# VH-VL binders against a2p2r3, part 1

No score or structure here was measured in a lab: all are predicted.

Target 1, 262 residues: a2p2r3
Amino acid sequence: MCGIFGYCNFLIEKTRGEIIDTLIEGLQALEYKEYDSSGISIQGDELESLNIYKQTGKISSLKEEIDLYNLNKNLPFISHCGIAHTRRATHGGLRRANCHPHNSDPSNEFVVVHNGVITNFANLKALLMAKGYVFKSDTDTECIPKLYKHIYDTSIELGYNLDFHVLTNLVLKELEGSYGLLCTSSHFPDEVVAARKGSPLVIGVKGKTDMDVNFVEVEYLDQEEDYLKLNTQTKSSGNVLAAAPVKYNTCLRKSPPFVHNT
Unless a header shows other numbers, all headers, positions and changes below count from the first letter of the chain; antibody chains aren't numbered by Kabat.
F, E and O stand for the ipSAE by ESMFold2-Fast, ESMFold2 and OpenDDE, each averaged over both directions (binder to target, target to binder). V2 = 0.75 x the mean of E and O + 0.25 x the DockQ between their complexes.
Where letters were taken out, [cut] stands.

## First folded at step 1 (VH-VL; framework fv_ustekinumab)

Design U14
Fold by ESMFold2-Fast, scan of step 1:
Structure U14 (fold): chain C 262 residues (1-262), chain A 124 residues (1-124), chain B 107 residues (1-107)
Amino acid sequence: as target 1 above (262 residues)
Amino acid sequence: EVQLVQSGAEVKKPGESLKISCKGSGYSFTSYWLGWVRQMPGKGLDWIGIIYPGDSDTRYSPSFQGQVTMSVDKSITTAYLQWNSLKASDTAMYYCARGEYFLASSGTYYMDVWGQGTLVTVSS
Amino acid sequence: DIQMTQSPSSLSASVGDRVTITCRASQGISSWLAWYQQKPEKAPKSLIYAASSLQSGVPSRFSGSGSGTDFTLTISSLQPEDFATYYCQQYNSYPYTFGQGTKLEIK
């Protein structure tokens, strides 16, 4: 089982401490059952850099891990996108390397959290390993950020400049199975992409009265696939929460059936 | 299941026009390139070109540029290959195939699912 | 255009044999090579993509190798259903080009 949470602030100043607290509180609120690992990704001290913090055990273990880095929690961000994950490991082993988020490379050029199962990951991993990518975990998820990087690098080499949402659509076309995912990238600062196929994913927007309606951009590939682009380039301000609310021992409550009239 | 179903065999005279079809099902039609391949009787495979149904972007082999037109109708998930004026040398089996890719914009599309083929015979 | 040359153009083999077919590109194509099998009066079937990746549902006796300009398709233990024509195809650069085909016949 896995839980996914994302938090972005847009033109509303938040400190690093506030951002970390919001991500962790989001994970704590997402599920009734305790998880055996958790992690977050937030902006680092360098411009456009991304850092990953993850640990096995309860969420308090992640907080303790973060504290060891002695981060400047008062550092302000006028715009920031962070992602978070909790996991219950019944398969694939309980190791720090298997915790989400997963990255594309040591520079964290692409960072992903994922809920679900990528059924063709073995083929994708073989292809990526043939191209020189080194896998550090036993998870299917790790193929996703590496696939992002491979497609990104190849497009740059061929002279193309891809928008993050276009890059994401190319990645999604290669994935089979069920997923809900959030991705951030040092190449696309202040942006987060959210995508789903067969897994629920909830996006919430909280802002001031009279907010710009173009705050969020959504693209659909088909009825089983959704893509959502969130960015901080908008002139509007607000907070955005994204979550994949898969709960243990419960099915998501369904709305009443839709009545179709001619 | 992913499937491409092509139109039936055609017998035509030189100078006539023809439009053959390839209907996709079981996948997102507008999300994959669709390729066309010719096979003349007793010969190998010749790549004609590919079309992206989402925006009708086309890439033709120079050997086929101006000889045929690729098009799509998204509303019925169908691709077409069309001749304005057939020649006897157009006699061949024509296959459509779905272009599976790693990077669409780089042109790296291998053909993972093939239609059954449409036999076109042009004779007087 | 990139020319794809297969060797041999035809060969005869017996069930249980190890069969090797070679494909050479006139220019470097990285790993962007696919192998297709075509049985008489049937559409081609995808066997291998990205030079060495086995298509889902294809028996493990088929394998591909190579990069750059030299590529190989191997059938480790030939079965009766494997008698067919095999084509390589580069998909690195437009126009995509096929090899001339290798016809595999029963001895």
Scores: ipSAE 0.000, ipTM 0.398, lowest interface PAE 16.9, mean pLDDT 77

Design U16
Fold by ESMFold2-Fast, scan of step 1:
Structure U16 (fold): chain C 262 residues (1-262), chain A 120 residues (1-120), chain B 107 residues (1-107)
Amino acid sequence: as target 1 above (262 residues)
Amino acid sequence: EVQLVQSGAEVKKPGESLKISCKGSGYSFTSYWLGWVRQMPGKGLDWIGIIYPGNSDTRYSPSFQGQVTMSVDKSITTAYLQWNSLKASDTAMYYCARGFYKSLWYFDYWGQGTLVTVSS
Amino acid sequence: DIQMTQSPSSLSASVGDRVTITCRASQGISSWLAWYQQKPEKAPKSLIYAASSLQSGVPSRFSGSGSGTDFTLTISSLQPEDFATYYCQQYNSYPYTFGQGTKLEIK
């Protein structure tokens, strides 16, 4: 079906151009001539904002789409998590709206790339549409970021302050079928969640050999669904640092043809 | 074997309605897009649109939007191209063709063509 | 819309010749290009997809190359049955558009 790729830098400065190049190079490693769409999500110009770039065709079409936005490619990020996807459509035809990443709302509060089949998506979509969510694609995947948004908003209204991993567990409890997914959120900057059920997912890490800095910080929850949370920094209101920073350069990759939906 | 069989030649007057057909066999009809292509006498190929028989989703060329209607009848594995009011400029050979894959709209198999002549 | 321009519009050749036909897109289409052969009074036949992949049953003397905006169809040793009109088609961007055709004639 598709390939999923993520890239995070933490305490290792990268420019926006370098980040985009890394994501596109990751997708090119997964490219096959039968693939017909691709997309990425990266941080926007405003703090904690997320942008989505996606296009039908081969990866060169995505490069052309990104170039139309006249982005400041020299903008530096000391911490950044980006996600990427390439797809071969099996159902519903080839349309930009069906490309990953999918979002929760026009502000891109939650952004998801996904491989797999959500077997109860029709029921979830009906519930979310009844609550005012507008669906733009024919994909089962689009229910995921919208479900994140719904649960997040409900928790805030009820006075809860959920960590990204707790929120993800609540979302995953509602999903049936198989999945491998990456999610980023403007509410949880410097974090990416990776989750799988029935689908393989590979994580690679690279870091500096500095003796006074931790190599990686990872949270893995061994529940009914496999879940992995990657943190670049921990902060709380009024407390600047709760834990020591870590240095890592993390690549998350899931490669066709080993996971293929024909 | 994959085969697309089109209806026979038509001779019509301006203002008349017309519906031509394309019957698919030898493959899963609902799993492939079906397209329509016009070729005016002595001219090249001109893309009309495509339809996905599995859900009747359609994509029309801007030049043909509102001028023709594509439809399918799954029970007899047949696609249709219809005009409500023909013009002399509709005189052409019309081909149906199967899209190679669900997301790839180049054509791997073609019907034999239906000649439509519109004259007063 | 993406305009597809073929060169030449017509070409005269002899049996045994190496023939090249070009197709240019007005903007980048990656490798999403197909080639079709149309013999007089017949329906078109698919030859090549994804710029360079031969359709099953197409003779190996046909080959395609190119990416982005510049594409070529080559017939390495022309045979009598190859005299026809050839069309390129892009399927990268909606609406999907054909070139105007290249007529290959006997010299």
Scores: ipSAE 0.000, ipTM 0.376, lowest interface PAE 20.2, mean pLDDT 77

Design U20
Fold by ESMFold2-Fast, scan of step 1:
Structure U20 (fold): chain C 262 residues (1-262), chain A 119 residues (1-119), chain B 107 residues (1-107)
Amino acid sequence: as target 1 above (262 residues)
Amino acid sequence: EVQLVQSGAEVKKPGESLKISCKGSGYSFTSYWLGWVRQMPGKGLDWIGIIYPGDSDTRYSPSFQGQVTMSVDKSITTAYLQWNSLKASDTAMYYCARGEWLPYYFDYWGQGTLVTVSS
Amino acid sequence: DIQMTQSPSSLSASVGDRVTITCRASQGISSWLAWYQQKPEKAPKSLIYAASSLQSGVPSRFSGSGSGTDFTLTISSLQPEDFATYYCQQYNSYPYTFGQGTKLEIK
């Protein structure tokens, strides 16, 4: 049982404190029942660095942990993408290591939050472990950022300069099962990818003159394009929110909670 | 069952054009790289290049860049290797092979197409 | 280009023997090495990928090891159907170069 939330600002200056508050408020708004762990990933002090903060317990425990890092909450970002996750453990495993976000490596080159089940996880983990990747959690989710890193590193060595959305499509081709995920990367600053299979994804856009967030259920005509590239580098300023909450009996609904037809 | 079926043997004269084919079946054609390998008579394997059928992205060995063209037709799950002007030194067995993106090696091979170029 | 050198170029062995074939890369390739078997007048077949992972359907007597620049293919108990030419291939960087081959012949 999980909720995922992402927040990007586009050419509208937001401080680190405002970004953290928005991510935390997003998680709180998605809460259907008591959550027992949560986490976020945001840009660090260096331009291309990503930091992960996660904790077991209520969302307030995550806020308390973030405060211990004494972050410069006044640091401004004209464009930024952050991701967030909250979980209720149903099958054991309430440990910090099992909380999302998960990373590809100690440098957080790829960071992922995920809902759902990756049914070929065991095969992917075996291949990645053979390549030298070290797994620290019991979750199927951890194979995703490591798969991103493996494909990315392979692409660089082969002379490719892949766009984030192309890289994501290659990753998604290797995943089996049902999922909703958000991914950020130090190699693709100011971008977030939202991807789904079998679950509705809600995306909101708030422009300069539109004070309300508009939520749209996304439906793709082509299975190969069952992903979204959210890029903060646009001529239109605004805020973008992506959310895919998971609640018992919610994944059985086919109708979106929100529809906007602009 | 994964299968790669290549076109039949070709006998050509220097200067002629040629296009050989490799038809994939039993898998998602657009989800795997497809590679070409040359083996000259009595010699080892030479990597020509790979093409990704989903978007026709190609990577050639420097020794084959400009000498051959790789292409695909997704509608009939077929890949092609083409020469505009054959040389006697092109005489070889040509294999197509399926490449996995992870772990990025050739897991299934076609039976080969023998190309003979002589005057 | 990364040069792949196999040793020996040819080897004679008897059924039941333990056979080892080595492959050396001119620069580091991590574990991105595959081994192929080619019988006379047939297409190559995949044996091993990622230096040590067996391709589905390959007998357990085949094993691979190594990382970086030095790699080994081992056949623990040679069978009649194993007489063939064996090739290593790096897929660390373009072009994906093959070794020159090791011909395994019956004594």
Scores: ipSAE 0.000, ipTM 0.407, lowest interface PAE 15.0, mean pLDDT 78

